# Designs tried in a protein design chat: VH-VL binders against GTPase-activating protein BEM2/IPL2 (BEM2). Part 2

Target 1, 199 residues: GTPase-activating protein BEM2/IPL2 (BEM2), of Saccharomyces cerevisiae (p39960r1967to2165)
Amino acid sequence: VPLEDVCERENTLIPTIVVKLLEEIELRGLDEVGLYRIPGSIGSINALKNAFDEEGATDNSFTLEDDRWFEVNAIAGCFKMYLRELPDSLFSHAMVNDFTDLAIKYKAHAMVNEEYKRMMNELLQKLPTCYYQTLKRIVFHLNKVHQHVVNNKMDASNLAIVFSMSFINQEDLANSMGSRLGAVQTILQDFIKNPNDYF
Short names: E, the ipSAE of ESMFold2; O, the ipSAE of OpenDDE; V2, 0.75 times the mean of E and O plus 0.25 times the DockQ between their complexes.

## First folded at step 1 (VH-VL)

Design d6 (framework fv_disitamab; at its last look DockQ between E and O 0.75; V2 from the best seeds 0.00; counts 0 for: pae E 8.7 > 2)
Fold by ESMFold2-Fast, scan of step 1:
Structure d6 (fold): chain C 199 residues (1-199), chain A 120 residues (1-120), chain B 105 residues (1-105)
Amino acid sequence: as target 1 above (199 residues)
Amino acid sequence: EVQLVQSGAEVKKPGATVKISCKVSGYTFTDYYIHWVQQAPGKGLEWMGRINPNSGDTYYNQKFKDKATITADKSTDTAYMELSSLRSEDTAVYFCARDSGYDLEYFDYWGQGTLVTVSS
Amino acid sequence: DIQMTQSPSSVSASVGDRVTITCKASQSISSWVAWYQQKPGKAPKLLIYDASSLESGVPSRFSGSGSGTDFTLTISSLQPEDFATYYCQQYNSYTFGGGTKVEIK
């Protein structure tokens, strides 16, 4: 289901499943070694996805502080799968080339850092509200994970690699012969390290 | 005990289509991705693509996107890889392999391989 | 596309030798590297995952190290059953190194 349809259905700016999964990780998972990299039990991930579908993500009685969901890596895996399965990426199909072209020019030294950040902010402001708010929430979450790198071993570079495939769809990646994947990683690493420069 | 068992060797003429099977046992089929890997004679390993058997979602190496079609049948716990418009360059051993259905997984179990020979 | 450059392409060694195989990624891949052993006519077998974690049942003479872009597989004391081709793989997007054939001197 498209991100805009979920937000409209729930009357929210960010899908409730995203908020609940990220809040639970922030509560008890930030120091988990290999967070987002080490796989949770696939059975637990599937059970959690089914529980959100059956019990309802917006139901206040549905809580992740339940013995069924003690495995933090299953919560992290569920979140990663949710992003992967979105029909459109978080940069959106319409704008992903604008984002990645900007990063490619910056890496080629065709612009200075101040110009890059200004133009990046202009592109972010063009995203639909639900995409912008969801991206902002995710970036600040990943910044918190990055801040705990001593314990979890997942710095901004590691997180950018893990999440890069969620920000560019297969069609856009194939059309660029993979050259835009590095650009996405560059953008995400910078967002994770310096979120206040962009949000 | 986890096993991935592939169909037997195939000999095909140029222009033909071939469909290779990979039947799994010893685990829940829908909980793990299945990948396909090509190895040309005397050459190295090249990843072709993968499928999530639960959803049917596929992701391909760009090199194989127009050549290979990967599918899965939940009722028989079998993954398939179909090669179309066969050319001599497609002569290779094809392997299926399992990971955890989580993006950053290594291949812990492999099928025995299926030799496809394309000759006139 | 992440490229994995593996070296050497082949090495001639004797039983008891220390063998070192290197793999270099074209961009940082953290520790997301696996090493596989392939004997003629057989499927690859997992040896090492997450750059340095030894797969269950694999002899302790095999070890892996590295992070970022540079990775190494070491066989501390080569045995007769170790003559095989070895491949590194990054599993962020599933590219393999070109392979290293370990041959009898």
Scores: ipSAE 0.006, ipTM 0.522, lowest interface PAE 11.2, mean pLDDT 85
Fold by OpenDDE, look of step 2:
Structure d6 (fold): chain C 199 residues (1-199), chain A 120 residues (1-120), chain B 105 residues (1-105)
Amino acid sequence: as target 1 above (199 residues)
Amino acid sequence: EVQLVQSGAEVKKPGATVKISCKVSGYTFTDYYIHWVQQAPGKGLEWMGRINPNSGDTYYNQKFKDKATITADKSTDTAYMELSSLRSEDTAVYFCARDSGYDLEYFDYWGQGTLVTVSS
Amino acid sequence: DIQMTQSPSSVSASVGDRVTITCKASQSISSWVAWYQQKPGKAPKLLIYDASSLESGVPSRFSGSGSGTDFTLTISSLQPEDFATYYCQQYNSYTFGGGTKVEIK
């Protein structure tokens, strides 16, 4: 289901599932070694995903207080899986190439840092509201994870690697020349490290 | 014991389609992503794509997006890969492999490989 | 995409020799690298994961090291059964190195 349809159905700016998962991770998972990199119980991840699909999508009464996914890595894994299975890139189908083109151009030293930030911000402002808000929420969450790097060993670079394929869908990737994934990593690393420069 | 058992060798004409299977056992099929890897004769390994057997979600190497279609049947614990519009350069051994985690990990278990030969 | 440059493409060695294979990533990939052994007509076999973790059942003569962009697989004392082709792989996009064939001298 497209992100816009989910938000419209829920009358939210961010999918409820995303909010719940990130809040729980921020509550008890920020210091978890290898957060988002080291997988938890695969059975727990699938159980949680199925529970959200069956109960959480129709009723906001779903709770993450369950022994089945006590391990925070199961929650983290469920979130990553959720993003990966979204039909849309969080940069949107229409704009993903604009984002990556900008990053590629910047890396080629065709513009100064201030111009890059300005142009990136302009692109972000063109996103549909639900895409912008969801992306922003995720980026700031990952920034929090990055801030706890001493304990969790997950810096902005590492997180960008882990999430790069979750921020570009199959269709968008197929329309690129193979350098788009690296560009997404670059974008995410910058966003995660300095979210206030862009949002 | 975890096992991935692939279907037998195939010989096809150019333009034909082939579908190879990967039957898994020794673990819960829907818990792990299944990947496919190509190895042309005398060449290296190249990742083609993967599927989440639970949801059916797929992700492809751009190079193989129009060549390969990956599916899964939960009722038989079997993953499939269909190769269409076969050409001589599609001649290769194709491996299925299990992701060590739920995604973006390494391959801890492999099928024995399936040779697909395309010749006129 | 992340490139994995593996070297050498081939190496001739004798039983008992120390063999070193390297992979260089085009960008930092932390420690998310695996190494595989493949014998003719067989599927690849996992040797090392997370750059330096030895897979269960793999002989201790195999070791992996490295972080960031440079990674190394080492066979401390080559055995007859070790003549094979070896591959590195990075996790993010499942990119493999070009392979290194270890041949008998």
Scores: ipSAE 0.022, ipTM 0.675, lowest interface PAE 4.3, mean pLDDT 89
Fold by ESMFold2, look of step 2:
Structure d6 (fold): chain C 199 residues (1-199), chain A 120 residues (1-120), chain B 105 residues (1-105)
Amino acid sequence: as target 1 above (199 residues)
Amino acid sequence: EVQLVQSGAEVKKPGATVKISCKVSGYTFTDYYIHWVQQAPGKGLEWMGRINPNSGDTYYNQKFKDKATITADKSTDTAYMELSSLRSEDTAVYFCARDSGYDLEYFDYWGQGTLVTVSS
Amino acid sequence: DIQMTQSPSSVSASVGDRVTITCKASQSISSWVAWYQQKPGKAPKLLIYDASSLESGVPSRFSGSGSGTDFTLTISSLQPEDFATYYCQQYNSYTFGGGTKVEIK
């Protein structure tokens, strides 16, 4: 289901499933060694996803306080699966090339950092509100993970590598040159390290 | 014991279609992604794509997106890859492989490989 | 996007030799590298994951090292069963190196 349809249906700015998953990870997972890198069991991930679908986040009956959800890496895996399965990426199908072209120019030293940040902020302001707010929530979450690197061993560069495929859907990647994935990594790393520069 | 057993070798004419099977045992089929890898004679390994057997969701290497169709049948614990419009350059051994976990992982178990030969 | 450049393409060696194989990634991939051994007519076999972690049942003469862009597989004392082709793989998007054939001298 499109992100904007979920937010409209729930009357929210950020999908409820995203908020619940991120809150639980922030509660008990920030010091987990290899968070987002070490996989959870696929069986647990699928069970959690099915429980959300059955109990409904919009029904508000679903809780992560359950013996079935003891595995933080399964909660993290469910979040990554949610992002990868969105029909439209968080950069949106309409704008993904605008974001990545900007990062490619910056990587090639064809643009100074001040101009890059200005242009990136302009692009962010053009996103639909639910895309922007969901992206903002995720970026500040990943910044929290980054701040716990002494214990979890996952800094901004590691997180950017892990999440690059989760922030760009197969359709958007299929329409891009091979440099687009590296561009997404550059964008994410900068967002995660410097979230207040953009959000 | 985890095992991936592939269908036997195939000889095909240009333009034909082939469907390779990969039957798994020793674990829960829907708990792990299945990947497909091409190895042309005397050449290296090239990743083709993968499937989530639980949902049926697929993800392809751009090079193979119009050549390969990956499917899974949960009732028989079997993944399939269909190659269409075969050409001589499609002559290769094709492997299925299981990843070791969810997403961004290495391949811990491999099928024995299926040789597809396209001649004439 | 991520290219894996593996070298050498071939090495001729004797039993007991130390063999070193390298892979270079076109961009940083942390430690997300696996190494595989493949014998003729057989499927690849996992040796090393996460750049340096030895898969269960793999002899301790195999070791891996590296982080970022530069990765190395080492066979400390080559055995007769080690004559094979070796591949590195980054597993964010599943690209393989070109392979290194270890041949008997």
Scores: ipSAE 0.011, ipTM 0.591, lowest interface PAE 8.7, mean pLDDT 85
ESMFold2 (binder alone), look of step 2: mean pLDDT 92; pTM 0.938

Design d7 (framework fv_disitamab)
Fold by ESMFold2-Fast, scan of step 1:
Parts: structure tokens; sequence; C-alpha cells
Structure d7 (fold): chain C 199 residues (1-199), chain A 121 residues (1-121), chain B 105 residues (1-105)
């Protein structure tokens, strides 16, 4: 299900499943060693996904503060699975080339940092509202994970690598022959380190 | 415990067809692609293709597109790889493998034990 | 299509040695490379993903580094169980390197 359709059905700017999963990780998972790197139990991830599919995502009585979901890595794995299963990535198929071309140009020293930030902000403002708000929420979440790197061992670079595959589709990845993966990683690493420059 | 169990060794004559199986247990079969990798005797690894067990979508290495047919049967949690018009060059160990869901779409973190296919007259 | 050139093809080493294996991509692949270990008669085992991330259960003596086109796998203190063939793999077109056999000196 498209991200815009989820936000419209729920009358929200960010899918409820994303908010609930990220809030739970922020509550008790930020110091988990290898967060997002160490996979959760597949059984637990699927059980959690099924719980959300059975109207849990929109029900205010549904809580992740439940012994069934004690494994933080299963909550993190469910979130990563949700991003991978989106029909369109958060940079959107329509705009991913604009985002990655900008980063490639910046890495080639064809523009100064202030120009890059200005143009990046202009691109972000062109995203549909639900995409923008969801991306913003995710970036600030990953910044919190990065801030806990002493305990969790996951800095902005590690997080950018782990998540970059979720921001580019297999078709776009194959067509880029790896060049756009590096650009996505560069963008995400910068977003995670400096979220207030962009959101 | 995640396990990929492949069918036993095969000896075939040139021109024959062979179909090998990869039975999956310990995780939800439809959650991961099943990949196939060829290894000729004394040689390295070569990716052949993959199937999405949920809908049967396949994607092949162009080298193998006319040689191999990859399928999945989600009622038995089994993936298959069929080789047609066998030649001596097809003599190899064939592995099935799953991708690593936690860190990317293209890593092989669980492997079958391999199936030796020998083509000789 | 992205080619992965692995070197050396073989290396002779003793227990306790530091072993370094290199892998070069024909074009930039950022950090999207994995490393596998294969022992004779067995399936490969994933050691490293995303160039430098250690797979769960893999000993800390294994480490990966590099980005762009040049990548390395390092075994800091070779153990008897580490004599095997090692392969790099890139994520874009799923191409493996030619392999490096680490054998007893």
Amino acid sequence: as target 1 above (199 residues)
Amino acid sequence: EVQLVQSGAEVKKPGATVKISCKVSGYTFTDYYIHWVQQAPGKGLEWMGRVDPEDGETYYNQKFKDKATITADKSTDTAYMELSSLRSEDTAVYFCATEYYGSGSYLFDYWGQGTLVTVSS
Amino acid sequence: DIQMTQSPSSVSASVGDRVTITCKASQSISSYVAWYQQKPGKAPKLLIYAASSLQSGVPSRFSGSGSGTDFTLTISSLQPEDFATYYCQQYDSLTFGGGTKVEIK
C-alpha cells in the first residue's frame, strides 16, 4: 500500500505503524548494541507485522509495551521490513535521480556546501507532504540512534549504509550500477549528522 | 533453526534435463528471495538468478537465462532450478541461498549444502 | 556490468599471521560489498556485509574496510580454522570476486 494512501486513510501525516515502531525504539532500544544491524527473530518480526495488519496500527489501545515484543531487534526489523515493502521509496522514484545527482555533483566539488544545502532543501520541499513528514521523522530518529553510538556502536555512517538500500528500488539500483547507492549513503549520512540543516 | 536442504547428486548424459530442489524451513518461505549460485569444479562462485516465492517473479543473470529455469512452490516451501540441454560445461555444484533481510537485499546469509550435477557420457 | 578483481589468488600463511585480501570493483559501489568464507566441500559462509559490518557469530579477528572501488578483508591473527577460500561480492549485479585461497605455509 502506497504511503500517501496510508496517511489519507489514517488522517495522519506519518503512518501510525512508523510512529509506534520508532517511539518504542526511542523508549527502550537506543542503547541496544548493533541496533538495526543485528537482525531480529523472523518469527517475532512476522508476529508483530501481523498484529499491525489486524488493525493494530490505528488502534490507540494497541501498545508495543507488551512482553510479546520484548525483543527490540524485532521492532527494528519490522520497521526496516516496512520501509523495504513500500511500493515507492521515500525519495520517490520520480525524484531519486534529482536527489542523487545533487549529491554526486557536490562530491565532485562542483558546488559549495551552502549551495548544496539550499538545493537539497528545495528538493525536500517538492516531496509530497506524507513523504516529507515521514522522512523527517525517520531522520530525527536515526539522529538519536547516532547520538547513542558509544553504547549501540551504530554511527551515522553505519546507519546510512544499513538504510540506503531502503531508499532506492532494485530497478533503480541496477540501472545506476552502484553510483547512486553511494549518493544515497552520502545524503543519509549528512541528514543523520545534521538534521536541523534540512528539516 | 533456518535450513535449506537440497536434493542429492545427479549424473546426466549430454542433452538431458535436470531439476534440483531446495526445501526451506525455519522461516517464512515468502519473506526472502531464493538465489541460485553455480560453482564449477575448482572454480569460483557465479550467481545464476533468483525467484520471489510470494509471486514467482524471477530475475536471471543473462549468462544463464536460456539455460536455467527457477521456480518456487509455496505450498511445499520448496524452490527449484532446472537446467536444460546439459553440456559438460554444466558440471558443477549448485547452491541455493537466501538474502539477508536485516542489512540488504543481495546478501546470502543462509545456504543449502549444494548439489553436484555431473554431465558425462 | 561490475567486475570484481580479487588479489592475491592464493596466500601461504602461518597460524598467528595477519592476512589481508583485497578486492577491486571496476566502478564505484560505495560500501556495498560482502565477504564470504568457503571451506572445501562446504557452502560459503557470510563474514562481512556493507564492507565493514561483522556478521553475528563471526570472530572479531575478521574485519573489513574500504569504500568506492577498493576493499580489504583482514584476519588479524590467523587460526587453524581460517584456512579456506575467501570471496568478495558486490550488491549491484551480484558479482563475486575470483576468490583467494588462504593455505598453510
Scores: ipSAE 0.000, ipTM 0.478, lowest interface PAE 12.5, mean pLDDT 83

Design d8 (framework fv_disitamab)
Fold by ESMFold2-Fast, scan of step 1:
Structure d8 (fold): chain C 199 residues (1-199), chain A 121 residues (1-121), chain B 105 residues (1-105)
Amino acid sequence: as target 1 above (199 residues)
Amino acid sequence: EVQLVQSGAEVKKPGATVKISCKVSGYTFTDYYIHWVQQAPGKGLEWMGRINPDSGDTYYNQKFKDKATITADKSTDTAYMELSSLRSEDTAVYFCAREGDYEYYYGMDVWGQGTLVTVSS
Amino acid sequence: DIQMTQSPSSVSASVGDRVTITCKASQGISSYVAWYQQKPGKAPKLLIYAASTLQSGVPSRFSGSGSGTDFTLTISSLQPEDFATYYCQQFDTYTFGGGTKVEIK
């Protein structure tokens, strides 16, 4: 289901499943070695996804502080699977070229840092509200993971690699002959290290 | 023991339709993606598409999008792949395979034995 | 779609030889690569997933390396049962490489 349809159905700015999964990881998973790199059990991931569908993500009685969900990597895996299965990427098909072109110009020294940040903020503000708010929540979450790198071994570069495919769809990657994936990774590293410059 | 068992060889005329089955056992059918792969005689492997047996969601190689239809029946733990409007170029061995228990499922760990489809007049 | 260029198409080798097979992706795919072995008349067998992780039950003479666009499968000491065709596959859009036939010299 499209991200906008989920937010409209739930009357939220961010899908409840995203909020609940990220909050649980922030509660007990930030120091997990290889967080987001080490896979969770597929059975646990599917069980968790089905529980959100059956028990209702917006139901106050549904909680991840349950022995069924003790495996942090299953919670992290469920979140990654949710992003992978979205019909459109988080930068959106419509805007991904604008984001990546901007990063390419900056890397080529065709603009100064202050100009780059201003133009990046302008592009972010053009995203649909639910995409912007969801992206912001994810970026601040990944910043917290990055800050625990001594314990979890996952720095901003590692996280950008893991999440880059969630920000550009397969069609856009193929059409660019891979040149834009590096740009996405560069943007995500900067967002994760310096979220307050952009959100 | 985890096994994927495919239906037997088929001989069809041009323009016909064929439906190949892949019955799974030894694991929970809905916990793993099932992929379909084509191998023409003397040629390499070509990915056709995959299905999530729990949701029925499919993802296809664009080359096969209008040729192949992939489905799953949870009541019989069986995945299916149907080829329509058969041509001589569709003559191949077709494999089903389970995607493994990996992050984003980075490997197909159990394969069916293959089904030979021959299209001839 | 992401293209996977596999080289060489064939290699002639003797038992005990070190064999190296390479795959090049047309775009960055992180570590989302698997390697398979296929013997005549048989289904493929998974050897390596996530570019470098050895599948359970696969002999340690097989190893994988690489990330981004360049990936390598190495067989450190070729055994008689290793004469087969090998394929890489990327796991973003599931494209296979063209295959490498390892033949007895």
Scores: ipSAE 0.000, ipTM 0.471, lowest interface PAE 12.2, mean pLDDT 84

Design d9 (framework fv_disitamab; at its last look DockQ between E and O 0.02; V2 from the best seeds 0.00; counts 0 for: pae O 8.4 > 2, placed apart)
Fold by ESMFold2-Fast, scan of step 1:
Structure d9 (fold): chain C 199 residues (1-199), chain A 118 residues (1-118), chain B 105 residues (1-105)
Amino acid sequence: as target 1 above (199 residues)
Amino acid sequence: EVQLVQSGAEVKKPGATVKISCKVSGYTFTDYYIHWVQQAPGKGLEWMGRINPDSGDTYYNQKFKDKATITADKSTDTAYMELSSLRSEDTAVYFCARGGLEDWFDPWGQGTLVTVSS
Amino acid sequence: DIQMTQSPSSVSASVGDRVTITCKASQDISSYVAWYQQKPGKAPKLLIYAASSLQSGVPSRFSGSGSGTDFTLTISSLQPEDFATYYCQQYYSYTFGGGTKVEIK
């Protein structure tokens, strides 16, 4: 289901499943070694995703403080699976080339840092509201994970690698001979390290 | 014992369709992805795609997205891979393999040889 | 796609030899690397996962190392049953190296 349809159906700016999963990780998962890199059980991930679908992610009585979901890696894996299964990635199919071209140009030293940040902010403002708010929430969450790197061993570079495939779909990746994946990693690493420069 | 058992060898003519099965046992079918890998005679391994048996969600290598269709039947604990419009270049051994989310492949099926010739 | 460049394509070796196989990723893939052994007419078998973790039941003479873009599989003392083709794989987006055939000298 498209991200905009979920937000419209729930009357929210960010899908409730995203908010609940990230809040739970922030409560008890930030110090998990290899968070987002070490896989959770796909069976536990499927069970959690099905529980959200059946019991309702917007139901205030649905809680992740349940022994069924004690494994924090299953919660992290559920979030990652949710992003990968979105019909359109968070940079959107329409704009992913604009985002990645900007990063490629910056990496080639064709623009100064100040100009890059300004132009990146202009692109972010063109995203649909639900995409922008969801991206912002995710970036600040990943910044918190990065701040716990001493315990979890997942710095901004590691997180950018782990999440880059969630921000570009396979069709767009294939059309660029894989060169845009590196650009996505560059963008995400910068967002995670410096979220207040962009959000 | 965890096993992936594939259907037997197939000989097909150009333009035909073939459907290969991968029956799993020894674990809960919906707890792992099933991946498909192609190996042409005397050549290396090439990933084709994967399926989440619980949701039916598929993810393909773009090279194979118009050639291969991956499905799963939870009632029989069986994954399938169908190849359409067969050409001689599709002659290969096809493997199914179990994997987790962004994970390595273990175990593998024994492989199914598909030969496309006149 | 992330390209995995594996070298050498073949190695002639004797029992007791140390064999080293390398694999280079075109982009940083952290530790998302596995190594597989394939014998003629058989399915591949997992040896190493997460770049350096030995799969249960695999002899300790096999080891993996590396990070980022450069990865290595080492067989410290080659045994007769080790003559096979070896493949590296990045499982971030699933591409394989071209393979290394380890054959008898």
Scores: ipSAE 0.062, ipTM 0.665, lowest interface PAE 6.4, mean pLDDT 87
Fold by ESMFold2, look of step 2:
Structure d9 (fold): chain C 199 residues (1-199), chain A 118 residues (1-118), chain B 105 residues (1-105)
Amino acid sequence: as target 1 above (199 residues)
Amino acid sequence: EVQLVQSGAEVKKPGATVKISCKVSGYTFTDYYIHWVQQAPGKGLEWMGRINPDSGDTYYNQKFKDKATITADKSTDTAYMELSSLRSEDTAVYFCARGGLEDWFDPWGQGTLVTVSS
Amino acid sequence: DIQMTQSPSSVSASVGDRVTITCKASQDISSYVAWYQQKPGKAPKLLIYAASSLQSGVPSRFSGSGSGTDFTLTISSLQPEDFATYYCQQYYSYTFGGGTKVEIK
C-alpha cells in the first residue's frame, strides 16, 4: 500500500506502524549491540507484520508491549522490511535521481558544502508532505541511534549503509546502482549526523 | 543438525526446463530465507535470488530474473528453483543456502549439477 | 551492484606459511563481509562473518579484518586441509569476490 494512501486513511502525517515501531525501538532498543545490523528472526518479523495487518487494522490501540514482541531485532527488522516493501521509496521515484545526482556531484568535489545543503533543502521541500514527515521522523530516530554508538556500535556511517537499500526501489537496480547506492549512503550519513541542517 | 538436501544431478537438452529441490531439516523452515547460487564449471559463485518461505516473496539478481523461478512449499519444508529455456551456458552447479535478513549463508546445500548439452 | 574485487586469484604456498587474501568493495559496506572456504566438489563453508567474527568450529588460525572497503582473510599457519578456494562475499546485496585458489607449492 502506497504511503500517501496509508496516511490519508489514518488521517496522519506518518504511518502509525512507523511511529509505533520506532517508539518501541527508542524505548528499549537504543543500546542493543548491532541494532539494525544484527538480523532478527524472519519468523518473528513475519509474525509481527501479520499482527499489524490483523490487529492494527482492527484497533488503533495495538501496542508492542507484549511477550510475543520481546526481540528488539525483530522489531527493527520489521521496520526495515516495511521500508523495503513500500511501492515507492521515501525519495520518491520521481525525485530519486535528483537526490542522488546532487550527492554524486558533491562527492566528486564539484560543489561546495553550502551549495549542496541549499540544493538538498530545495529537493526536500518538493517531497509530498507524508514522504517528508516520514523521512524526518526516521532521520531523527537514526540520529538517536547514532548518539548511542558507544553501546550499540552503530554510528551514522554504519546506519547509512544499512538503510541505503531501503531507499532504492527494485526497479532502480540498474548497472549503475552501485554509484546511486553510494550517493544514498552519503545523503543519509549527512542527514543522520546533521538532521537540523535539513529538517 | 541443520541440513539442506538438494535433488540429484540433471542432464537436459537445450530448450528444456529443470526444477531443483532443496529440502531443509533441523530448523523452522519459515525462520530463514533460502538463497540460490550458480557456479559455472571452473568459475566463481554468483547469487541468483532468494525467497522468504513464509510469505513466498522473492527477490532476484536482475541477470537471472527471466531465467529462474524460485518457490517454496511450507507443507514439505522444501524450496525449489526452476530454470527455463535451458541453454549450454546454464550448465553449472546450483546451490541453495540458508540466510537470515541481511546476513551470510550458512549452511549450504550439497549442490545440484545441471548439464545442458545438445 | 557492489563489486567485490578479490586478490590474488591464486597463491602457491607451503604448509606453515602465512597466507593473506584481500577483497576490495566498490563502496563502503561497513563490516558486511563473509569469507567462505570451498574444496573441490563440495559446497562453500562459512569461515568468517561480519568481517572479523570467527564461525563456531573454525580453527583460530583463520582471522578476518577490515571495515569499509578493504578486507583481509589471513591464515596464520597454513595446514594441509587449508588447500582450497576462498571467496569473500558482501551480504548487503550478495556479491562474491572472484575467488582465491590456495595450492600446494
Scores: ipSAE 0.012, ipTM 0.587, lowest interface PAE 8.4, mean pLDDT 86
Fold by OpenDDE, look of step 2:
Parts: structure tokens; C-alpha cells; sequence
Structure d9 (fold): chain C 199 residues (1-199), chain A 118 residues (1-118), chain B 105 residues (1-105)
């Protein structure tokens, strides 16, 4: 289901499931070694996802208080899976190439940092509200994770690699779109390190 | 063209240490993980571990955590794997491969044969 | 650990034959499966990813199917260059199947 449809249905700016998962991770998972890198139990992740899909967060009846996914890595894994299954990039299908083109240009040293930030901000402001708010929430979450790097060993670079696939489809990745993936990683790394520069 | 080129074959005595290299080209070194895979003679493939070349972060198969040490040098776009306390059972072809998180491997290095014999 | 049980270990076939290789996961791994081809003295080559997606440049005679625990690689019409060893892999924890050697009959 498209992100916009979810937010419209729920009358929210961010999907409820995203909020719930991230809050739970922030509550008890920020210091987990290898958070988002070390996969949780596949069975637990699938169970959590299925439970969410069936019970839904639409009526706010779904809770994360279940022994089946007590492990924080299961929750983290579920979140990654959720993002992977979104039909569109959080940069939106329409604008993902604009974002990556900008990053590629910046990486090629065709512009200075201040210009990059300015242009990136302009692109972000063009996103639909639900995309912008969801992306913002995720970026600030990942920044929190990054801040706990001493304990969890997950810096902005690691996190950027982990989540880059949520911003580019597998087909593009397989079709030698490495430059696009790298661009996404560059964007995410900068966002995670300095969220206030962009949001 | 994306390429991973590994160092040449090694012959070592038991107890020795060997370090093999994987030089990448055709893409930004820090954009992908580098994985290492073992293949004993006439046997299948076994994943050993991976490194994030940008951060240096590593993750190992428990079977190889005390055997292999994976490193990366961003200045030369080269990943390394060091095998310590070599035994005859460590005789194998070792491959490096490019990959993302929880993703497939593509492309692969050509492999490096390590022979451990008295 | 997730186990990948691949079968058969070997198969003898002729050019033009349909060849089917199966891989069974010890638990549900959705579609997180890749298939590789390896020729003697060479590195593995990616054929299929995401269980059923054909890698760019790979002939269309190769196809992958399956989801959950049971996966299949099919070569619709075996060609001379297809005699090799094939491996399945789950890339949650990167476990490989035992391999299937496709030999000339």
C-alpha cells in the first residue's frame, strides 16, 4: 500500500506502524550491538509483520508487548522489512532520481557543501507531506542510533548502507545502478549525521 | 566495469598466517560491503564474513570468527582477509564478493587458493 | 542457522534437456534467495536474485521460482555452456546450498 494511502486512511502524517516500531526501538534498542545490522529471528520478524498486517495499526489495537518478538532485533528487522516492501522510495518515485542526481553531482565535487544543502532542502520541500514527515522521523531516529555508536557500533555510514535498499529497488540495484545506490547512501549518511541541516 | 581482483595463490605451513587481498574497481569502494567466502577443494561455498569498507565495521560467521580477520583500506580500494593458525583444513579457494546488507553477491573476485601443507 | 538443502547433488543431462534444481530452507525466508553458477576454476556467477528475478545478461532459459521454504531453479533447454555447478543461497545469513553439478550424459 502506498505511503500516502496509509497516511490518508489513518489520518496521520506518518504511518502508525512506523511510529510504534521506532518508539519501541528507541525505548529499549538504541544500545543494542549491531542494531539493524544483525538480523533478528526470521520467524519472529515474519510473525510480527503478519500480526501487524492482520490486526493493523489502523484501530491502534496492535501492541508490541508479545514474547514472540521480545528481541529488539525482531522489531528492527520488521521495520527494515516494512520499508523494503513500500511500493515507492521515501524520496518518492517521482523525485528519487532528482535526489540521487544531486548527490552524484556533489560527490563529483561539482558543487560546494552549502550549495548541496540548499538544493537538497529545495528537493525535500517538494516532497508530499507524508513522505517528508516520514523521512524526517526516520532520519532523526537513525541519528539517535548513530549517537549511541559507542554501544551499538552502528555509525551513520553503517546505517546508510543498511537502509539504502529501502530507497532503491532491487531491480535497479541488480542492473548496475551502483551509482544510484551510492548516491542514496551518501544522502542518508549526511542526513543521519546532520539532520538539522536538512530538516 | 565492476571488478574484484584478488591476490595470487599462497602456499603456507601449518601454524602460519596468510593475508589475501581483494582490489576493487569500477565503483566507489565504500558504497558496498565486501564479503568473503570459503570453498574447500571439491566442496561447496561457505560464507565467512563481511566488512563495511567505509566504517571498517565487520561481521563474521561464528565458525570463522577466530580464524579470519577482515580489513579494508580506502586509500587503495582494497579489502583484506587474514587467516591465522593455518591448518590443513584451511586449504581452500577464498573468494571476495560485493554485496549489500541482506543481499546477493555480485560480482565475485576470481578466488585465491591457499594451500596448507607440511 | 538457516539450512539450505539442495537437490539433487548431481544430474546428468543432454543438450536441450529441461533441468530442475530445488532448494529447501529450514525456515520461511520469503524470497531472499539467490542462485549462482560456477564453472571449474572460476568464481560463482549470479543468475537469479529475489527467488525469481533474472540477473541482467543471463539467458532467459534460466528461471527461478518459489517462496517461503521451497525454491526451484530451472533451465528450460540446457546448452553446452550450462554444464556447471549451481548453488542456491539465502541472504539473510548467507547460507549456501550444497550445490548441484550438472554433467553431460
Amino acid sequence: as target 1 above (199 residues)
Amino acid sequence: EVQLVQSGAEVKKPGATVKISCKVSGYTFTDYYIHWVQQAPGKGLEWMGRINPDSGDTYYNQKFKDKATITADKSTDTAYMELSSLRSEDTAVYFCARGGLEDWFDPWGQGTLVTVSS
Amino acid sequence: DIQMTQSPSSVSASVGDRVTITCKASQDISSYVAWYQQKPGKAPKLLIYAASSLQSGVPSRFSGSGSGTDFTLTISSLQPEDFATYYCQQYYSYTFGGGTKVEIK
Scores: ipSAE 0.016, ipTM 0.524, lowest interface PAE 8.4, mean pLDDT 90
ESMFold2 (binder alone), look of step 2: mean pLDDT 94; pTM 0.958

